# VHH binders against F-box protein At2g26160, part 33

Target 1, 331 residues: F-box protein At2g26160, of Arabidopsis thaliana (Mouse-ear cress) (q1pez8)
Amino acid sequence: MEKPEWSELPGDLINLTANRFSSISDVLRVRSICKPWRSAAATPKSFQCNLPSSNKMIETVLSPTTFFRVTGPSSCSYKGWLIRTKQVSESSKINLLSPFFRQLLTPSQQTLDLLKFEVSEIRQSYEIHIFDKYLIQGVIGKEGPSHILSRVVFLDNLIFAVGQDDKIWCCKSGEESSRIWTKIKNQVEDFLDIILHKGQVYALDLTGAIWWISLSPLSLLQFTPSIPMDYDGYDSCNKRLVEYCGDLCIIHQLRLKKAYIRRSQRTVGFKVYKMDEYVAKWVEVRSLGDKALIVARDSCFTVVASEYHGCLNNSIYFVDNVRKSVIRMKL
Below, E stands for the ipSAE of ESMFold2; O stands for the ipSAE of OpenDDE; V2 stands for 0.75 times the mean of E and O plus 0.25 times the DockQ between their complexes.

## First folded at step 11 (VHH; framework vhh_7d4b_2)

Design q7 (from p5 with I28Y T101S; at its last look DockQ between E and O 0.19; V2 from the best seeds 0.00; counts 0 for: pae O 11.9 > 2, placed apart)
Fold by OpenDDE, look of step 11:
Structure q7 (fold): chain B 331 residues (1-331), chain A 121 residues (1-121)
Amino acid sequence: as target 1 above (331 residues)
Amino acid sequence: QVQLVESGGGVVQPGRSLRLSCAASGFYFDDYAMGWYRQAPGKQRELVAAISWSGGSTNYADSVKGRFTISRDNSKNTMYLQMNSLKPEDTAVYYCATVDSYEGSTEYDYWGQGTQVTVSS
């Protein structure tokens, strides 16, 4: 059965549904669906912030941000801009962020109304802040996920994250005020990243192996073999998972090995690998073609370069220290 | 260059208040959870208060709970510590820092030079 397009919904239903959303983020998501939905959501009333904001001593704070492709209000241009937004806590305001950072791009006294623009949602990213007694005591909690989690995945009613202990933790999504984090049992490996791919959660371990998370029972199963990847003269300082053209890929960020101070090191290149599921081997992706990779702190995703102003094809956009950088992949 | 500059320290009598400020520059302040640390003479540095990047969540050491308030203004790249009902035990050098550290990693750990707070009769 061909999934009915959202645009085919009766107008009355669209109008009824679009006006029931209570958050700015939801409204923006609705506007991202299609023109009829955008029109229906044009007059938002008061928005409620659904983000937990509490001063409790022990709390998990979820801080979502959303990536959008934005075009001008009357623009017929095919190209747009990549933006990142977050909702201000307990406010009807949206902050415009750098795609790679959470830095405000507009003066605090100015408000940008995204409802006036054509927007399309690209990706939602999450950062989780955990405040507990261990953090206050200056002890990095080994019994919890971490004080800050930026590798986060949502699946159904569960949140998965790579903890500071390099292990996979999970909690129920709906219990915002008192989330109970549980470490998945029998983890021997350390993990670098986690991703939602084709409705399943996968984790990347230090050896380059990918693991699949089973929900019943909650467990990790190795999906791919371990593949050590050593680069002569280089250090793979960052390894990430990304979807590329429907495939699960690994990105290795490379720095010069001789640098003693990590913060002063520059990224010199990237290696991208795709898993050949038939032979269970990693195959290097030497060209991204018309695509670009966005490697942000809390999110990694692929974009079509031609859809964005100033976006280069066959390129990787990333954060080097505190600076936005771009590297074009060599053919 | 990343800079954290503390101010507002000084000498006060017990029961009085001080407000510390930390001005941040050279990095995306809004990306980081921030905190105040303190180090008393002969003691280890300890976390006093922490605040999420948005300011939506705060946490305090038990010793300062109810007396100190941490806040931030991301538009000004500034973090604050309101210290009320100060005690002699609060005497220390107070440091502003990011709290985005992983064990064994200092790559994104930034610290100020500290500001002296002295509480004495």
Scores: ipSAE 0.000, ipTM 0.249, lowest interface PAE 11.9, mean pLDDT 77
Fold by ESMFold2, look of step 11:
Structure q7 (fold): chain B 331 residues (1-331), chain A 121 residues (1-121)
Amino acid sequence: as target 1 above (331 residues)
Amino acid sequence: QVQLVESGGGVVQPGRSLRLSCAASGFYFDDYAMGWYRQAPGKQRELVAAISWSGGSTNYADSVKGRFTISRDNSKNTMYLQMNSLKPEDTAVYYCATVDSYEGSTEYDYWGQGTQVTVSS
C-alpha cells in the first residue's frame, strides 16, 4: 500500500488535481482543446532569453506557462481544479503540471483528452530559471530571484522585465536570438515585481512604492508612496503585486531572514495593502472574503474559493517548506 | 511524481574511472540546470559540478577540475558525471539535483537518493 508523501497539503489542491486526471484513461489526449488554449498562439511556445544583467555570469531563461481552471461534466461543473500547463516542442502536445511544484500530472508519453472537461484560462505567465556560472564559487546570486519573485509583462510590442540587477529592462517582442534589452534610463530604485494592470505597466520597488511605466517617453514615474511598515527581521525583497477586486494591491510575505530561521518555517504571515484613493494612504486589507490567494514562486493571483474543490475562503496558499508542501494561512 | 535516480556508483581503486548517470522524470528536464553533489561521512554536502539547461555552461569545484566532466542528454532526460583519476578523497555518496537557485539555497530543488562511490587503496 502506497503512502502519500504530501500529508500537509491544505485543501488538497495537488492531490485533487492528480487523482482526478489519473482516473482518465491512459489513451486520453490533450488535443482539440477548447478555444482558450488555441488563443495562446501569439505567446512564444518556448524560448531561451537571458534577462539583462551587468553580471555576465548569471543566465536567466523564461519558459511560458499558463494556468487553467478545469471543470468536469456540465451536470456538476461549478467546482473545478487548478492546473498549470506547458507547451512542449512536440507540435500539439501540452504537459499538465501541478500548480505549485510544476510536476507532471501524467508521464510525458501519456495523453489526456480534455474534451470531457471544460477549461477556462486564468492567466499566462512565465517560469524564470537562473544559472550562476560561478555557482560553486558563490560570488553573486546568493539572494537572487529565488527570493525576489520577478515577472515578465507584455504590452503592445514590448516586453518588460525586472532584471538580475533589480532594474526594469525592455525589449521588442519577436525574434528570440536577436533580442536587444534596453535598461530604462535614470533608474535610482531597485525593483521587486512588475504587473500589467488595466492596460498599464506598474513596477514595485524594495520599499513598497509603485511606479508607473510611461511609454512616451519610456520612463518610470513614482505612482504611490512606500508602504507604511518595513518590518525588522524580515527580508525586504518579498513584496509582490496582485490585482484584487479590480484594485492593484501589494502582498508582503513576512519571511524571516535566513539568520533568524529556527525551524523549517520561514514565512510567519502576510500583509496585503490597498491604496485608499480618497486619502492617498495605504490601507491593510484584513480579509479576502470569498477569495483565496495563490502564491507560486513565479506567479501570484486570486481565485474565487468556492469555484475550486478543497479551496477555503480568506486563505493564502503558498510554498514555504523544505518538505515540498503547500501551506495554507488564513488572512 | 518527480524522480531523480542515480546509478553507476561502486568500489574502485585509486586512479580508475567511474561514470555516474542521473535519470530524471516527472518534470520538463530541458528547462532545468542540473548538478552533482557529494557527501562524505561526517562532512557537509558539497556541490562538485553543475551544468546549464542546454549544456552550454558548466562549473566545477576546484577539487575535481580537470578530472570530472559533467554532461547531459536532454533527449534521454539524463545527466552524467565522468569521474577520472579517482582519489580516496572522492569517496562519498553522490547526489544529482536541480540547481536553478544560488548556492546555499535549495528551497525549490529536486534531489535524488544518491549512489555510493568508494575509492580504496
Scores: ipSAE 0.319, ipTM 0.670, lowest interface PAE 3.4, mean pLDDT 70
ESMFold2 (binder alone), look of step 11: mean pLDDT 82; pTM 0.825

Design q8 (from p5 with A50V; at its last look DockQ between E and O 0.04; V2 from the best seeds 0.00; counts 0 for: pae O 12.0 > 2, placed apart)
Fold by OpenDDE, look of step 11:
Structure q8 (fold): chain B 331 residues (1-331), chain A 121 residues (1-121)
Amino acid sequence: as target 1 above (331 residues)
Amino acid sequence: QVQLVESGGGVVQPGRSLRLSCAASGFIFDDYAMGWYRQAPGKQRELVAVISWSGGSTNYADSVKGRFTISRDNSKNTMYLQMNSLKPEDTAVYYCATVDTYEGSTEYDYWGQGTQVTVSS
């Protein structure tokens, strides 16, 4: 699918459209499109927060974050930095987060004006926070503030998530005050991850099979067969979906088999498989080339390594034992 | 039943030190990464420090890096937070928690009741 060339949009239309965005997050997104868009959004009058989050501390709150590539205003270098941001409620302020941990990097009174930088949006991630008790239709959540659902996808006016029961749930977007989650019917499999790919939502089950989510009727259809996921001497309990060069891929995080006893065991490697949509088979990706994979808790995506300072090609960046780690693909 | 009990909080002047302790029970302590979180009034809870199950790996929020040290004694089922050069900005309720290294899993996330740390002149 040809990526739309937003730069080809008539200037008048760009100006008209860019000026209609009121949230700081939207302004940053607009500025990330291209130079004409950035110029059109250079002087916002005010920021209003319009994010899919509740101010009433309801049972469940959506917590979106956005990954950006940032380059310095005077930088002649093509390389930038990966940053992660989150809007602070309805304020004009956004938090700068650690890309991997979602922790505040600058909890102090220090502020950074991102409008002074060149930014490009890379990925938006979503997390569902639970306050006290959360209720998904038919399911009682846990007590206390925590993120319970980190496998979340938006499609049109729908939100899909993998629940704590390892099943796929959905709700309507925009009805935050009375959000009702519905479990997709007739699910027999347990799911590990979901992804939006080419306008469709796919889910990964425990056996490595990919399922497609039909919206009408709302249902799951197996798209690919299961794949062998048993590695001699290794445990591949953590599996994620990612887009790589336009293709849907599965990432297997490998630990030593002894690791299921110790949950903080170190990752020793990764396996990456590309889905061949035509033959419904998985093909191992042995090299990521000039790319790197970012495997965060609530998001997984590909970057061009050369576009970032300190980013290694043919590498996977991930969280291991509460620390960010990197492994170069050697398998 | 999983229990995490924090202690060692108090009121101190800026520049002083405190040492927090977290006593864990009801689970295999050395199977879990552990961490400290804090929540200041009117602010969201934030990660302060984390430590792997063996203690061999640690990570810190930038705001406390170089000042705070997280450690653990698995033989005592206890985690510690040495806080040096305390600042008013460090004023918060500090919480001990288990840290699950499995992405998307919250099953093994447990929290203590918290201990108050107040840094004031």
Scores: ipSAE 0.000, ipTM 0.209, lowest interface PAE 12.0, mean pLDDT 78
Fold by ESMFold2, look of step 11:
Structure q8 (fold): chain B 331 residues (1-331), chain A 121 residues (1-121)
Amino acid sequence: as target 1 above (331 residues)
Amino acid sequence: QVQLVESGGGVVQPGRSLRLSCAASGFIFDDYAMGWYRQAPGKQRELVAVISWSGGSTNYADSVKGRFTISRDNSKNTMYLQMNSLKPEDTAVYYCATVDTYEGSTEYDYWGQGTQVTVSS
């Protein structure tokens, strides 16, 4: 029943700051003062790639977004809000988005100068938008020519993504030249997520095993066993990777797999696993302590709950279809 | 709030032209591929035309190819469908929508309320 609104700036605060800063010139000054803001303001890259299942070139754009913590004026406990930002194509204007959805937080005519607020970068994430102009599918609910992949990682000059076929694809990064997507060979597993962790790329398969991506040669090596999970009654497809307290963890969203009715489709809980290096076994993380997990569509990360207005500690905030929801972890 | 508003529908005689517009708000229009769907009574909605986020790529259903033209103006957050040489079988409710499969799902697409196009006489 409880729906905390901590991820949205108060309308009063937005209106006050907008009235003080009303020009693009103020936004440009923001870019020069705050390095994390300049990094988040990087222009999306548009390029052409070979279609994975053919040699035809298709329209592709790499679209970065960045999550920030924003703290308002003094005389409070330095509590802040979670925001997502994205730069408009060839403009220096930075759009404020809902952290969980791709919706604008502010009216398009209003601007906000965030330089007078304390801002801290939490995570930068990427989406790959693909438009296959050679494909059309003519009915609602079927996959069309446009796809958004949000399981995307960079390492060195390579882009890794989990494709629609649940396989890992790779291409070269960092240039506007044409690129070729290559499937890493001998993938017998289906993959659900991919992450950059301590300078290396890891992928999560359907069974809850983590694989390391070697660059010499380019290959997948199993890094962990599968999680100890009995999927009887649960959907096996709702798992994500997250870094938690320096460790690589698996978040499993427990959804009942029973008949297509509303209650049977709702999330009933979460399990969080980490590898205990000392006993070489998966152990369940039963409490997040003073932290909360944020499971957005394009990113999964942790926050210290006390640093945010109205954020519940020991909680997981997630998207359940089109709704933002929260669940507290109980021991 | 996210909103897609279609306009320009109406009743026209066969062989005439009609131009539909779709005004978008509440999201970054330039991030989305867009499309026009149509649905006649008793039939499933079908995708009629699609356009990439940049407007650089388009495609059409065979039934409208050569007669319909999709376009967009990202500076105005607006998409258009120019419908020439209209036929009675083009009679349907026309919907503006985003056309994106996100993480294997189409459930996150935004939809307009639809505008009626009737070709009769």
Scores: ipSAE 0.561, ipTM 0.835, lowest interface PAE 1.4, mean pLDDT 73
ESMFold2 (binder alone), look of step 11: mean pLDDT 82; pTM 0.827

## First folded at step 12 (VHH; framework vhh_7d4b_2)

Design r2 (from e8 with T28I S54R D100E S105D W106T Y108F; at its last look DockQ between E and O 0.43; V2 from the best seeds 0.00; counts 0 for: pae E 2.2 > 2)
Fold by ESMFold2, look of step 12:
Structure r2 (fold): chain B 331 residues (1-331), chain A 121 residues (1-121)
Amino acid sequence: as target 1 above (331 residues)
Amino acid sequence: QVQLVESGGGVVQPGRSLRLSCAASGFIFDDYAMGWYRQAPGKQRELVASISWRGGSTNYADSVKGRFTISRDNSKNTMYLQMNSLKPEDTAVYYCATVESYEGDTEFDYWGQGTQVTVSS
């Protein structure tokens, strides 16, 4: 439960945002680049579905979540806080959550008028919750595949997902729970992540190569070579896609390879690779400059560090699952 | 802060019943599948029963099917385990937990402190 100062919204701000959803929505609608997720017609709703996995379908809920920066009444360079939010369906209220652990923030006894504060949308994403009704395991903490980080992307009337079998599946979007998932044919690699970038869907394979998804016909086309990474002693499976300064990047979380019978591995570092999207050539990013990289369970994005209380430049913030704490590493 | 608090444990004779409760706070209870685990002396902790986030699906270990019933009340942020026809082999510490896993990976789960159930003559 160790958390950076910038990830804990002060209690006196919480009470208003929890009680006055319409107020926060009004503020968001005034900003030119903000996306008011409650009032927007294109904002997806949460829904239950069965996400594909090999020879079974895993019960899944896709629950929309939004990250915001919150600042007091001052210039945009004023220090702020990062929060996660989710809509409460029984009212027009929203829940305020910690960004890394999905824990409810304790409401303040005091109320604040958010029209005196600024909120800036950073990223909209989905929390993915899984229930395998056939699962009864005899051992807690057993080492196994890390499938809780299923990834979903919406484009037009389609949903794309990396299934629990590490393959890419597609179906039509809508409110019906009886969706038909189609696996894109002839996938030669396993996939780790998927992202919407500049209007196109990209997928990251196990080797660190990026593929783009064609809609006519529905197919995967390799877009880049594999990243030039020496995996000596490290797992190859801890890679994610992120946008950094307008470019599509790969972040590789360096964890030691699983020993013979071991239960958890510590992160020892990160490598970041930048794609030159015109020549599909990897260049290692050796410094994030004035930025910090936020690695949450269901989202990975950058922030300008000076805009957040206690956030350090050229840093990566991530969750240490063993200690249940947020750790900072300098790139 | 996340809290999961079990209650309803105790000492009981074989063939009797107990009802365990798990009160949850500090997170959005409706978003999580929940489960009951148990750990007998000298054994590893094992999943006994699980229930989906809104109660539509359940799963049980073979050793408790037909005797135990898991349920939840999302309006009260509470999960239950009704344990009937108790046997001495059901003696264990019982834990409630979230279930954020595929194939038994529990690294992201929240856990209670446990409640003792003892079935003895």
Scores: ipSAE 0.467, ipTM 0.749, lowest interface PAE 2.2, mean pLDDT 72
Fold by OpenDDE, look of step 12:
Structure r2 (fold): chain B 331 residues (1-331), chain A 121 residues (1-121)
Amino acid sequence: as target 1 above (331 residues)
Amino acid sequence: QVQLVESGGGVVQPGRSLRLSCAASGFIFDDYAMGWYRQAPGKQRELVASISWRGGSTNYADSVKGRFTISRDNSKNTMYLQMNSLKPEDTAVYYCATVESYEGDTEFDYWGQGTQVTVSS
């Protein structure tokens, strides 16, 4: 079947369709089709939203970001590059960034023609920007929240977030001026992470239990039992949610307990658990197979390792805070 | 590559003013909180002033509060430090810096090469 040459669509149809896309990802896709589509499609408006904070010393801003696989047009290689895109404020410019860092992959003055590349969306996410006056001063705020980084999920016209108070908040996705955050009522547990899985929103509490968020009424229901795991000599306080082979899994990032200063805490390992539905118990995932786990600041996800440059199978990629670099760890 | 380039330093008499500039490149400027640090001879590097992404929040060291003003122009990828009523104690190399926070209360800092400010009679 001859690939429909989208470039041959009548201009009127292009104009009618190009501006009807609601998601940033869709707009980017449209703009990547051809020059006529790019011209017809308006640059997505960047939106920033503040997370609710009761702490005046902490300012949090959310901005949309998307992970893409990029391959060369004539690349004999099946492998692509993992990149992240972000729109800067109200600028019409979309930037290519490192998946793990907020660094530009191209000089700011250079424009990359993405039409020369094959671009596919991997994951939509949100960057979390945190301004902590104490942190900037080099002082780890003694009084700051135990979890500085919030997690955010978008579901249709709703935004869910783990707030600075470790509780789940929800707001309607609309104009910035109309965004009112509401804390879900009757929350007893503190939460570490939130994820969209199979069209539903789930949250991870401090005990390792997963909660399902009901939209009507807006409430939290425990979905899985807790995972009381104590690792001798290790701190597993950093727990994340991730989808693996269609299953919702929990990632435990292990750090050495003896580090008095969080800044000096080195990641020494990972544990991944999935729920066995038959026995209703958590089972350790000991191999990722042909997949690699990407543990970024704002999101965790798996990729087929062979499809990406620099990715190896059964590997976890994360930022080492001590080395200030991306590290590979074999599961 | 992330680059921070400071300018505007020099030699001034006490009571005079200087304006430092930091030109940023290689990253999305408005994604980072920015700050000025200084290091005097024989002393540790210290925070002078910091500013949030949009400039909505600022912080100052007590020693410069009321005399120095930090600001930024995101359209120009530039941060400024207006230094008024300069004192000999303000003599130092002034550094522009960015802060990126990650999980675990860790931060990555990018630094410029610094600009010398000398306040002497």
Scores: ipSAE 0.421, ipTM 0.707, lowest interface PAE 1.6, mean pLDDT 81
ESMFold2 (binder alone), look of step 12: mean pLDDT 83; pTM 0.837

Design r3 (from e8 with T28I V99I S105D W106T; at its last look DockQ between E and O 0.47; V2 from the best seeds 0.00; counts 0 for: grease 24.7 > 24.2)
Fold by ESMFold2, look of step 12:
Structure r3 (fold): chain B 331 residues (1-331), chain A 121 residues (1-121)
Amino acid sequence: as target 1 above (331 residues)
Amino acid sequence: QVQLVESGGGVVQPGRSLRLSCAASGFIFDDYAMGWYRQAPGKQRELVASISWSGGSTNYADSVKGRFTISRDNSKNTMYLQMNSLKPEDTAVYYCATIDSYEGDTEYDYWGQGTQVTVSS
């Protein structure tokens, strides 16, 4: 198992910058790239929003985060680093974090001088933080996908999220003084993931079917049939959405149940499927070609491997939470 | 590198008090709910106190309610546990940790190495 060089990014990026301090203009430049949350942030509290839940013993907050590709000051440099950023609560500053483990990339007294680097936005995303009050009281028989955390997406002035009840909720992003979450009506299925794809919001249910979210009226319309696969002994709730080569795809992360784990890593493999519209069938994607798949706790996306230091083609990068390490697996 | 460092443990007589501290670094402390766990010899680790991101909500195990007080100072990246009226059954290794996982699954949480608290004689 190979740890990618970017999992130790703090050393590489810091060394290139020679531990320089950034000016206020550097902070404003990165802040302008993170525009969606600037308009929604009246106070430090507005950078986080409570995710609705039917169960008041579990509190969940969402905080915006953005992934960037950062390249060095050379005009011919094409390789970069993947970083995560977060707005500092009461300031115009941006914290730089490791992409998989949310570690601070610099000591608190050091900053990255972004005027020395070229940055490009990969995606806007959300960190999900959970306060589970059942831990004190020991709840027996509670079940749910504790290892699968759904994405949050913006479309126009709306926020969509999968709640801890596995249902899709929606609220307006421009109502800073009050938040009104609305559960989409007539949700027959439980949901695992949502994604913004070509200007539309799609959701993935437990059976592997993809649904399209209509805004007028606010409702769900089934877009694809379910995936006809059954993986005995695996947790079938480990499906996620990703865009690959312009297509909407489903990733199945093949994980053993906790009761059967004898290895340091639960994940034994991945499957990727896309819809072949000609034959109306799910088709396995057997190779990622020149791409790599990034599977973080709160984000799943593809990158062109040659554009990143230490990133290999046709590879999937995911997390071993026990050892706090990034694992590479070839598709 | 993420670090959680406990301090303030020791050997005390029953009825006395101790104050534990947990110093955090390498992550954005304000984003995480936090907790104090303890593990007595041969026992399962148990959560005895927890505190929300801002400190606005606290929870306690029944065995320590009224005797222990959890608090945090986000400006110092530090969490505290004030332990009053200590009993021999409070003897354990005490750990600070983030609380950021569903249903007791600690796969995303960060943990300290623990500090020994012994209440005897």
Scores: ipSAE 0.553, ipTM 0.796, lowest interface PAE 1.6, mean pLDDT 73
Fold by OpenDDE, look of step 12:
Structure r3 (fold): chain B 331 residues (1-331), chain A 121 residues (1-121)
Amino acid sequence: as target 1 above (331 residues)
Amino acid sequence: QVQLVESGGGVVQPGRSLRLSCAASGFIFDDYAMGWYRQAPGKQRELVASISWSGGSTNYADSVKGRFTISRDNSKNTMYLQMNSLKPEDTAVYYCATIDSYEGDTEYDYWGQGTQVTVSS
C-alpha cells in the first residue's frame, strides 16, 4: 500500500490538524512537512505595542522567541546546539537565530528539514524591540530604567510587564486595539524583573524581594524577604530572576562602580542567591555544578552543560556590552 | 552573517543632493528600527536620522531637519537617506545601524562600514 504523502491530505484536514499543536516544537515539525502544512500552521505573531508608560514616544515590538536544543541524527554526538527561533513579523516563516544575538544562522532562502534533527524546547521567551522617538542627535539610547527588555511575561491570555515607572502592569493578550494596560493596585515597591515560574508570575523588587502576582484578585503578595544588594566597590545594576533546579533564584550582575558611562561598564562577576526555605534566608549559590547559566537579553535559564557544544560546567554565559561578544565567566 | 552595506556616498558641491542606501542581510530587517549616523573628522559620531520598523515614524537631528529624509523598503531589506541641500558641514562618514539600544544594550546594535560623503566647493 503506497503510503499516502502528507502533502496530499485535503486542505481542510490540514487546517484542522495544524492548529491543534500547542508546543512550538510541534509547530516547527508540522511546518517542516510541506508548504501546505507550513501555511496552515499558526505561530505566535509578533506584535507592536507600547510598554506601560506615560511616554507615548516609545514604541515597542514584542516577538515570541524560543530556545531549543538541536542535535544531529541519532548517529551523532549526544551534545546538541543551543539555538533560538523567531517568527518573521507577519509571515509564518520561522528563523533560526543565535542564542545571544539576532543573527540568522541559516540563509533566508534555505529551508531546513527539522525532521533530520532532534529538537527539544528549552525555554519560551519574548524579545522586545524599542524605538524611542526622542532619540535625537548624539545619543544612542538614553538614561532610563535598566533591563527593560527582560520585563515582559506572557501567561495564557495575559501579559505582564514592568513598566517604565518600575511598576507591574498587565493587559489581555488579544487584538492590538483591545490592549489596555492596567496597573496593579497598591504597589509600594519598584520592580526590576518578572518571570514565569511553575505557571505563576513572580516579580523582583528593588530590595531583592520576590513578589507573587495573584490573578484573583489581581494583586501582589510578597513571597520572599529582601536581600542585601550592596557590594563594596561594585554596582549590581543588573538583577534578574532565574529558575535553578526548580527554585527561583536571583542573579546579581556585578560591574565596577567607577565607570563613568554605564555602557562602558564591564561585567566583573555574578552572584546567585537561593532562598533557603528552612531558615527563610537567602543563601549564596557558589557553584552551578554541572549546569551553565545562560544570561540572554530577554531570558535567563540554566542548562546541563554537558548536553551542549561550547558549554562548560559552573559557567555563566552572557553578552558583554563592551566587547559585543559572548563571554564565559566561572561562578 | 549580519551585514549592513552602505552605498551612494561621494563628493558633491554645496546645494547638491545625494541618496544613500543601506542594504541589510543576516537578520530580520523589519523587526528593527534603523538609523543613520555620521562622524566628521575630529568629531563624535552623531545620530542623523532614525526610522521605526514599519517606517511610520521618523526622527531627525536638528541640523538636518527639513533637508534629509530617511525611508526604508522592508521588501528589499534596504534603508535610504535622501540628502538635499547639502552643506560643507555635512561632510562625514555616514553609517547605517540598527537602533535597538537602551542603555547597556548596545551589544545588539549592528553597524555598517560607512560611506564617505564630502561636500566641497
Scores: ipSAE 0.373, ipTM 0.689, lowest interface PAE 1.8, mean pLDDT 81
ESMFold2 (binder alone), look of step 12: mean pLDDT 82; pTM 0.828

